# VH-VL binders against q9umr5, part 65

Target 1, 268 residues: q9umr5
Amino acid sequence: SYKPVIVVHGLFDSSYSFRHLLEYINETHPGTVVTVLDLFDGRESLRPLWEQVQGFREAVVPIMAKAPQGVHLICYSQGGLVCRALLSVMDDHNVDSFISLSSPQMGQYGDTDYLKWLFPTSMRSNLYRICYSPWGQEFSICNYWHDPHHDDLYLNASSFLALINGERDHPNATVWRKNFLRVGHLVLIGGPDDGVITPWQSSFFGFYDANETVLEMEEQLVYLRDSFGLKTLLARGAIVRCPMAGISHTAWHSNRTLYETCIEPWLS
Key: E = the ipSAE of ESMFold2; O = the ipSAE of OpenDDE; V2 = 0.75 times the mean of E and O plus 0.25 times the DockQ between their complexes.

## First folded at step 3 (VH-VL)

Design e10 (framework fv_nofazinlimab; at its last look DockQ between E and O 0.02; V2 from the best seeds 0.00; counts 0 for: pae E 9.8 > 2, placed apart)
Fold by OpenDDE, look of step 3:
Structure e10 (fold): chain C 268 residues (1-268), chain A 122 residues (1-122), chain B 112 residues (1-112)
Amino acid sequence: as target 1 above (268 residues)
Amino acid sequence: QVQLVQSGAEVKKPGSSVKVSCKASGGTFSSYAISWVRQAPGQGLEYLGYIIPIFGTANYNEKFKGRVTITADKSTSTAYMELSSLRSEDTAVYYCARQDYSRGYEYFFDYWGQGTMVTVSS
Amino acid sequence: DVVMTQSPLSLPVTLGQPASISCRSSQSLVYSDGNTYLNWFQQRPGQSPRRLIYKVSNRDSGVPDRFSGSGSGTDFTLKISRVEAEDVGVYYCMQGTHWPYTFGQGTKLEIK
């Protein structure tokens, strides 16, 4: 039998968005138990990410307990960060494949149409004012806002991304790294035509430097320092990178070619 | 001149709901957060929650979760606080206050509404 | 929640004399950005609260220089160098570092 699949949605999203993905899984892997977690939907997805991590943890623990052979995670957009944090805080998870589906794994710093809708009177250059304050950190979008021009504020004020990345020292860094390294495979999916994740390379742990030049995963301090285990995972062949062009952000979970190429191989 | 004008006094029965409005003028509404604070007669100040209008959602003091709803209408530069399942202990003056996050986090509570008295009695 | 404790709760003062109000927090109010978000508010009888001090020691616009704030970590003080009749009212400290934000009990300043 196939291992159970747990799906975590993104910002302003719900389980309904994954109806096509469920169809694909059912067709190619009949009998697979797929659970799309219907937590923190819609506007509730703006709750602090640590709160979401706790909620999702409570939901996945029973599922994992019933699947001693392991489970697969498919985590979309903001959900990918939730899942990474989940795997960091759980010392007994049994995740085989962690599929990060167009997730801003190294954060967000963009002025896309998507962000303009959320911040109609704000530009990306000014969001640091609210996001790196006690106000902003109570909202999920600010928990992974990564302003390359205000690195000091990011490192000190980010209550989520900087911590799970091990970029700011904290007493759980070693344990979280150990826990995260329990994953069998880390499958990173994203692409240049996403239109929301900015830069799109964030889905592959790439990101801007101070000059807004995009650097790859291997050039990031979190990799070089192996702060949460990326270097270790890569060394043991546990990281899979699956870039794909021609896919918009809202289509990653509903594209058959993407599913067959980047998701299906890791569900068996 | 910046001004916050709140709706008039309310008298409500226990178990009912009240919705207080706070209209802002003299600035850019989208650049501000709006906080709600209440004060029972002869008592101190209690923080209910705040909204950042551009986010479209509010952050609440857990003490009031499930009963308080804070909303904002950017088109009218008006914030609202609705409190349901009213109790006698909810009798208080309710204040809205502006927080100018465009200038910095420290610029909160720079302007206050005149307050709205809500009386809950049988 | 962070508990803010003011002392005294009642403060009778002679006109022209100095006044001092203490505020203690149950935990440090230093935020990760290095700032301390401690505020002082004045509420005159029958009026809305008015912020006097932000970030421990910064006076808001229009606040007389006879008002001053000081402190660090968990201990803070509001001082009035020379109390005037218009200073009658209740004063509150408030922390904006930890959610949910909380106020002190208030200190009622009266003229003897």
Scores: ipSAE 0.414, ipTM 0.765, lowest interface PAE 1.6, mean pLDDT 93
Fold by ESMFold2, look of step 3:
Structure e10 (fold): chain C 268 residues (1-268), chain A 122 residues (1-122), chain B 112 residues (1-112)
Amino acid sequence: as target 1 above (268 residues)
Amino acid sequence: QVQLVQSGAEVKKPGSSVKVSCKASGGTFSSYAISWVRQAPGQGLEYLGYIIPIFGTANYNEKFKGRVTITADKSTSTAYMELSSLRSEDTAVYYCARQDYSRGYEYFFDYWGQGTMVTVSS
Amino acid sequence: DVVMTQSPLSLPVTLGQPASISCRSSQSLVYSDGNTYLNWFQQRPGQSPRRLIYKVSNRDSGVPDRFSGSGSGTDFTLKISRVEAEDVGVYYCMQGTHWPYTFGQGTKLEIK
């Protein structure tokens, strides 16, 4: 028998986007209960990420309670940040595999269709003026905006990403780290042809330094300080990195080779 | 179904102002950006600016800075464009158009209002 | 401001024949994300404009496949492979890469 799978969608997304992923799971793991959470769809995905975390928490509690042997999370794009926050705030989660599908885990610093549409007069170099304000932090995109050239503003103004990364002091840091470390595996998926996540290595906890040189996970301060448990998790052998070229941002959940290589092995 | 309904035609004197309304229905107004575009008789299209109600911001074509004000009333799902210090050259049909920024660029200007004729005559 | 220049400004065409409209911009329309935000609009007599083509070559839903867009950088073309009577109207290119967004002067298509 297979553990239940919970799917959390990304920005401007809905449960229909995952129909191919559901087909793949049904074919390879027949009988698996898969729940695609249909919350904060479309425009509602712009709500503050802490609001989304609260709503998704309420939805996953009964699913986890009825599966004492554990569940798996498959979390796409923005949804991967929601899921990581869930792992930190839930002291009773029983997640075995957390599968992060091209999620901006260390943040986003890129001009994309979404940013152009939302902020048509702005470029990545000046978006910090909007995002690092109380007004900007009311939008999910700004909750994980990470401008490497204004790190002091990021650290002070970020209401979400700097907090779940342990980059800013908060009273729950010890408990959140403990909760996150109960996960069985952290499966990181992404690739250079994604076209949206910038840098694409953010999906692997890599990110720019001040010169826009990508530092890998093991070079990041949050790893070196073990702020939320990445170093501990890596030492435990629980981090799986599965990069794949040739996949655009909207195609991660509809590519069979990606599923078979990076997802299927972790759906025990 | 999304609909954009504009206020009726207006005749104005030079030096006065006009305020055109654009009421949106059939969606969540806060997820829209409402753009304003005008067309003088027999002429082409000219972009005035837009408002994003959820951000509380309006952006203006600099050509009209100081004369155009774009606002929104979330409670009535209505955007407004006010043009002051009117000249005869401001005689045009004024259109509002939607962009649903939650659905990406594909939905840019996918719905237009019927247009509001503003005539400025001395 | 980015100047958008269309040619021709008047395009009489015989039914069933192809038509081609050129649009040039004073600056590259390639945005920092790699996309080119060049659009084509059609305005039939007495109607509001409607979008035909977005991002150079993508047709909107309900736009016949006889309409196609092409080009790159600063030079763009709208083609109609076989002109029909319903195609009468004014066609505008528009750039959405540089604020403020700007339109071409328009090309009036008429049946000879």
Scores: ipSAE 0.006, ipTM 0.482, lowest interface PAE 9.8, mean pLDDT 87
ESMFold2 (binder alone), look of step 3: mean pLDDT 89; pTM 0.917

Design e11 (framework fv_nofazinlimab; at its last look DockQ between E and O 0.63; V2 from the best seeds 0.00; counts 0 for: DG spot H103, pae E 4.0 > 2)
Fold by OpenDDE, look of step 3:
Structure e11 (fold): chain C 268 residues (1-268), chain A 122 residues (1-122), chain B 112 residues (1-112)
Amino acid sequence: as target 1 above (268 residues)
Amino acid sequence: QVQLVQSGAEVKKPGSSVKVSCKASGGTFSSYAISWVRQAPGQGLEYLGYIIPIFDTANYNEKFKGRVTITADKSTSTAYMELSSLRSEDTAVYYCARQDYSDGYEYGPDYWGQGTMVTVSS
Amino acid sequence: DVVMTQSPLSLPVTLGQPASISCRSSQSLVYSDGNTYLNWFQQRPGQSPRRLIYKVSNRDSGVPDRFSGSGSGTDFTLKISRVEAEDVGVYYCMQGTHWPYTFGQGTKLEIK
């Protein structure tokens, strides 16, 4: 039998968005128990990410308990960060494949049409003024806002991303690293035509330097310092990178080719 | 200069709803946070919640969650606070306030509306 | 929720004399960025509150020099070096570090 699959949605999303994914899984892996978690849907997805992590943890714990052989996680967009944090705080998770589906794993610093909808009168260059305050950190999007021009503010004020990345020292860093390393495989999915995740390489732990040059995962301090286990995972062959062009952000969970190429191989 | 002008006094029955407006003039409305604070007669200040207009979502004090709704109309630079299921204990002056984040933190000036008296009585 | 405790609650002062108000929080108000988001507000009779101090010791624009804020962690103080007639009102401390933000009970300053 196939291991259960748990799906976590993204910002302003719901379980309905994953109807095609469920169809694909059912077709290729019949009998798979798929649970799409309907928590923090719609505007509720703007709640602080740590609050979301706690909510999702409560939901996944009983599922994991019923699946002693392990489970797979498919976590889309913002959900990918929630899942990474979840795996960091859980010392007893049994996740085989963690599939990060177009997630801003290294943060967001975008100025896309998607963000313009959310911030119609604001520029990305000024969002730090709000996001790196106690007020802003009460919203999920600010929890992983990563302004490369204000790295000091990010490192000090980010209440989520900087912590799960181990970029800011905290008493749980070692334990979180240990917990995260329990994952069997980390499958990173994303692509250049995403249009939302900015830069798109963030889905692969790449990100801007101070000159907005995109550096790859292996050039990031979090990798070099192995602050949360990326270097260790890579060394043992546990990281899979699956880039794909021609897919927009809202299509990652509904593209058959993407599913067959990047998701299906890791559901066995 | 920034000014916050609130709507006029309200008299409401228990169980009804009230919606108070706060119009901001001066500055960029969407770049700030609008807070709502109330003060019962002869009592202290109580924080209800705040909205960051660019996010179009409010953060609420759990004490009032489910009864209070804070919204903002960026086109008119107006914030709203609606309180439902009114009780006599909700009788208070309701204030809107603007927080400035010009320096990346809460360094900017703090502006308050003139207050709106809401009286809940049978 | 963070509890803010002010003392005294009533403060009669002679004109020209100094005044001091204490504010204690139930937990540290130091945020992750190292800042302490403790504010002081003044509310004159019949008026809206006015922020005097932000981040413990910074005066807002137009606030007279006779007002000063100090403190750290959980203990804070507002001082008025020479009380004037226009200083009559209620003073509130407020923490903006932990949601939900909370106010002290208020200190009523009156002239003897």
Scores: ipSAE 0.638, ipTM 0.850, lowest interface PAE 1.2, mean pLDDT 92
Fold by ESMFold2, look of step 3:
Structure e11 (fold): chain C 268 residues (1-268), chain A 122 residues (1-122), chain B 112 residues (1-112)
Amino acid sequence: as target 1 above (268 residues)
Amino acid sequence: QVQLVQSGAEVKKPGSSVKVSCKASGGTFSSYAISWVRQAPGQGLEYLGYIIPIFDTANYNEKFKGRVTITADKSTSTAYMELSSLRSEDTAVYYCARQDYSDGYEYGPDYWGQGTMVTVSS
Amino acid sequence: DVVMTQSPLSLPVTLGQPASISCRSSQSLVYSDGNTYLNWFQQRPGQSPRRLIYKVSNRDSGVPDRFSGSGSGTDFTLKISRVEAEDVGVYYCMQGTHWPYTFGQGTKLEIK
């Protein structure tokens, strides 16, 4: 029948945020086993992303083992980066649909809700001073912070994003690419009114050049070099892009039209 | 001029807790990491943890995880370190220090508070 | 945890003579960004520690040029070209590459 669904939450988030998504799945795909992983909640979501990947890996192994036909992964915001790393490091995953729900897949260069409250937008131009240090890389935000005006520091200092994107040489690159390519579909969801993911096109593997002009996925070096399999996946027809305007960052998992349009078709 | 001023000396009984404050001036508080380091009498220096105030979250040395809590109040430019379940081996001078950024800024704990002596005794 | 080992632990020096302090780490201190986060601190009697050297060889503001740092990988040295009376105290190396950050045991510099 329906494949189990595993849900991974984002920064400063918890499993409660997904109650409407669970309702929608229950209505359209009755009998689907949905597990919302309750790990690294709230402030624990600031722990290093590799630590989170390790913890979530331990949680998903028994779920995948009980579902030989495969599972689906719905991963929100920061959680989409955790999930992409899972797909790379697990040589035994059986994920069919990886649904990336407004995730900063090419990084973040902008305010989050907590930064907007505490610091004005000018803080983003200085955050590289914190993030591109050993002590800053101990926090998840810094693991995917991508300052387009200090790309050399990003490439050298990032302990997470530059590695899973294949932007820095590492011994696991070939294995991680092979593992990632075992996914059935990559479903990319996001939109211009998100208000947190910056640029919002990061959810579609787009990102700023040095002039803050957004280059789309097909213009990125990681795509052109096929460093972790995006070009291969696109050529195979396995990438689905589902942009939707009018949805704020906290509303992606509670909008019924989004669910019906972008999520429901991939929960076979 | 950066200045870190700590709260005064404390004498505590085993099993109690202590909270040391560290007030920063002469810089942007949220633009630095604040570290906590201790020195037992006649001994070397040991890291407890640090906080980046803009993230309002600390990173702890695992040896002290579960007993130490580090917080920051951006409105008063003050960091706090609380150590619970005190033992005689926790007798030490506790320092706060500014942790510099990379990229043309000073690196490591460059400015230190005056220290707070915590004595754990019956 | 990275173990930082200093030698000597006690260093009596004649005023005006050079002094040298060694620091060895149990693993490389080169971070992924190519920097080596090895620092040197001075703690004068009755005072808080003061940073002298950061990133192996860079002197902090206000540190006399008679202090110099050198080394790479796992082996580092602090030198004082001519010891002054005000240099009495304990000197610590510290690594900031691998969390938790760790200090050497200290080297007590004394005037003999």
Scores: ipSAE 0.318, ipTM 0.724, lowest interface PAE 4.0, mean pLDDT 88
ESMFold2 (binder alone), look of step 3: mean pLDDT 89; pTM 0.912

Design e2 (framework fv_nofazinlimab; at its last look DockQ between E and O 0.26; V2 from the best seeds 0.00; counts 0 for: pae E 3.9 > 2, unsure alone 73.5 < 75)
Fold by OpenDDE, look of step 3:
Structure e2 (fold): chain C 268 residues (1-268), chain A 123 residues (1-123), chain B 112 residues (1-112)
Amino acid sequence: as target 1 above (268 residues)
Amino acid sequence: QVQLVQSGAEVKKPGSSVKVSCKASGGTFSSYAISWVRQAPGQGLEYLGYIIPIFDTANYNEKFKGRVTITADKSTSTAYMELSSLRSEDTAVYYCARVSYGDYRSPEAFDIWGQGTMVTVSS
Amino acid sequence: DVVMTQSPLSLPVTLGQPASISCRSSQSLVYSDGNTYLNWFQQRPGQSPRRLIYKVSNRDSGVPDRFSGSGSGTDFTLKISRVEAEDVGVYYCMQGTHWPYTFGQGTKLEIK
């Protein structure tokens, strides 16, 4: 039998968005038990990510317990960060494939049409002032805002991304790394035509330097220092990169070709 | 010079709702957050919640969650606080206050206050 | 929630004499950025609160230098070197580190 699949949605999303994905999984892997977690939907997805991690943890623990053979995670957009954190704090998770579906794994810095109402161009340059404060960090978006021009503020004030990345020292860094490394495969999915994740390479742990030049995963300090296990995972062949062009952000979970190419191979 | 001007005093019946406004003049409305604090007669200060206008979303004190709604109209630089299911215990002066981010390392919360709005809940 | 405890709650002071108000938090107010978001407010009779001190020891513009804030972690103090008649009112400490943000009970300063 196929391992159960747990799906975690993204920002302003709900379980309804994954109806096509469920159809694809049912067609290609009949009998698979798929659970789309209906937590922190819509505006509630703006809650602090650590709060979300706790909520999702409570939901997945029973599922994992009933699946001793292991489970697969499909985590979309913001959900990908939630899942990575989840796997970092859980010392007993049994995740085989962690599929990060167009997630801002190295953070977000940009304005797009999708998020323009939150990040207008005139405000993007000043968003660090709000996000890197106690007030701002009460919102999920700020938890993974990564301003390359204010790296010092990011490193010191980010209450989520900087911690799960091991970019700021904390007492749990070693344990979180150990926990995360329990994953069988890390499947990174994203693409240049996403239109939301900025830069789109963030889905592959690439990101801006101080000049807004995009550097790839292997050039990132988190990789070089293996702060949360990326270098180790890559070395043992556990990282899969699946870039695909021509897919907009809201279509990653509803594209059949993408599913067959990037998701399906890791559900067995 | 930023100023916060609140709406006038309200007298309400128990079970009804009240909506207080807070208009900001001067500055960029989207550059700061608006907090709401209340003070019952002869009592201390109590934090209700705050809104970051650019996010169009508020954060609420759980004590009031479900009864308090904080909104903002960026076009008029006005924040609103609505309290429903009013009780006699909700009788208080309600204040709005600015959370400013003038320094990238030093958020300045509550540096400017409105004049307060007295809300009286009585049968 | 973080509990803010002020002492004393009533503070009668002779004009020209110093005054001191203590504020203790139930947990550390140091935020991840290294700042301590502890504020002091003054509320004169019939007026809105006015921020005097932010981040433990920084005076707002227009605040007389006779006001000073100090402390760290969980213990904080507001001092008035020479109390004047205009200082009559209620003083509040507030923490802005842990949501929900909370105020002390207030200290009522009166002239003897």
Scores: ipSAE 0.492, ipTM 0.800, lowest interface PAE 1.6, mean pLDDT 93
Fold by ESMFold2, look of step 3:
Structure e2 (fold): chain C 268 residues (1-268), chain A 123 residues (1-123), chain B 112 residues (1-112)
Amino acid sequence: as target 1 above (268 residues)
Amino acid sequence: QVQLVQSGAEVKKPGSSVKVSCKASGGTFSSYAISWVRQAPGQGLEYLGYIIPIFDTANYNEKFKGRVTITADKSTSTAYMELSSLRSEDTAVYYCARVSYGDYRSPEAFDIWGQGTMVTVSS
Amino acid sequence: DVVMTQSPLSLPVTLGQPASISCRSSQSLVYSDGNTYLNWFQQRPGQSPRRLIYKVSNRDSGVPDRFSGSGSGTDFTLKISRVEAEDVGVYYCMQGTHWPYTFGQGTKLEIK
């Protein structure tokens, strides 16, 4: 039988958004228990990511306990950061496949739909003024905002991303790395036509340097230092990269070809 | 140059409400929080609350919760503070400000205040 | 609410001489991120307040070098190395660590 699947949604999202994904799993893997966590919906998805991590942790514990053979996580957009933090803080997780569905794993430096209606031009160059403050860090978007032109502010102010990436010293770094490395597979999904995740390579742990040139995962300092286990996972053959062009941000969980190619093989 | 221009002075009766506007010009609106502070005659400064326009989220001093509402209209770069159930002790100059409490190292980082709006509550 | 206590409340100073204003908080202003959100504001007669210092010791843009801030924990000081005529006004400390944010009572600086 198939391992249970836990789905974690993204920003301004709800459990209904995943109805097509549920249909695909039911058609291809009948009998799979799929739970789409109905927490922090809509505007509640702007709450601090550590608050969301705590709430999702409370929800996943009983599901994992009832499935000693393991579970799979499918985590979409902002939800992929929640899931990565879950894997770090849970000493006893039993996740086999962590499927990161177009998630800003190295951060975000681009306009969101939330910003575009405010001004006729991009606001990304100024968002650091809010985000790298105590006020801004109370909002989830700012928890993973990564301005490559203000990296010193990012490293000092980030209450979430800089910590789970091991970019700033903290007392839990060794334990979090150990916990994260217990995952069976890390499945990275994303593509150039996403339109929201910026750079789209953030879904594959790539990111901008100071000149906005994208450095891929293997060129990132957090990879080279193996800060939270990426180099170890890659060497172990545990990282699966599944890029797909032609898919917009809202379509990753409702594209049959993507599901069959990038998701289904990992739902053992 | 960034400026905050507030609406004009108001004379109000006890029990009524007042809505003060604060229009930002010459710079970004949603890059900062907009704070509201008041100063009663001969008294010090008192913090009412703030709004973060990009997140459409306001936070209020509990002393005023239930009586104060802070909003923003992003299309006009204007913040508003409305105070209801006015009392004589609400007589004050009301200021809006783009006040940062973060770590700003940019040359464009600055603190700017509106000119103030006198609100007088009397019969 | 965190109480911010300034001393002195009135500070007559001879033109060209130094001035020092103390501010004490009823609890530590060190935030969970390690920063201390203590600000100093100046209000000249008939004008809106102006921020001088943020995060204890950082001078705001356009603030003269004669203004400096120092302190930690619960005790903070604003210094003016050489008072000029335009420095007349009321000075407020303000804490931004604990909601709701609160101001000191003010220190009126005047030329004697």
Scores: ipSAE 0.321, ipTM 0.689, lowest interface PAE 3.9, mean pLDDT 88
ESMFold2 (binder alone), look of step 3: mean pLDDT 87; pTM 0.887

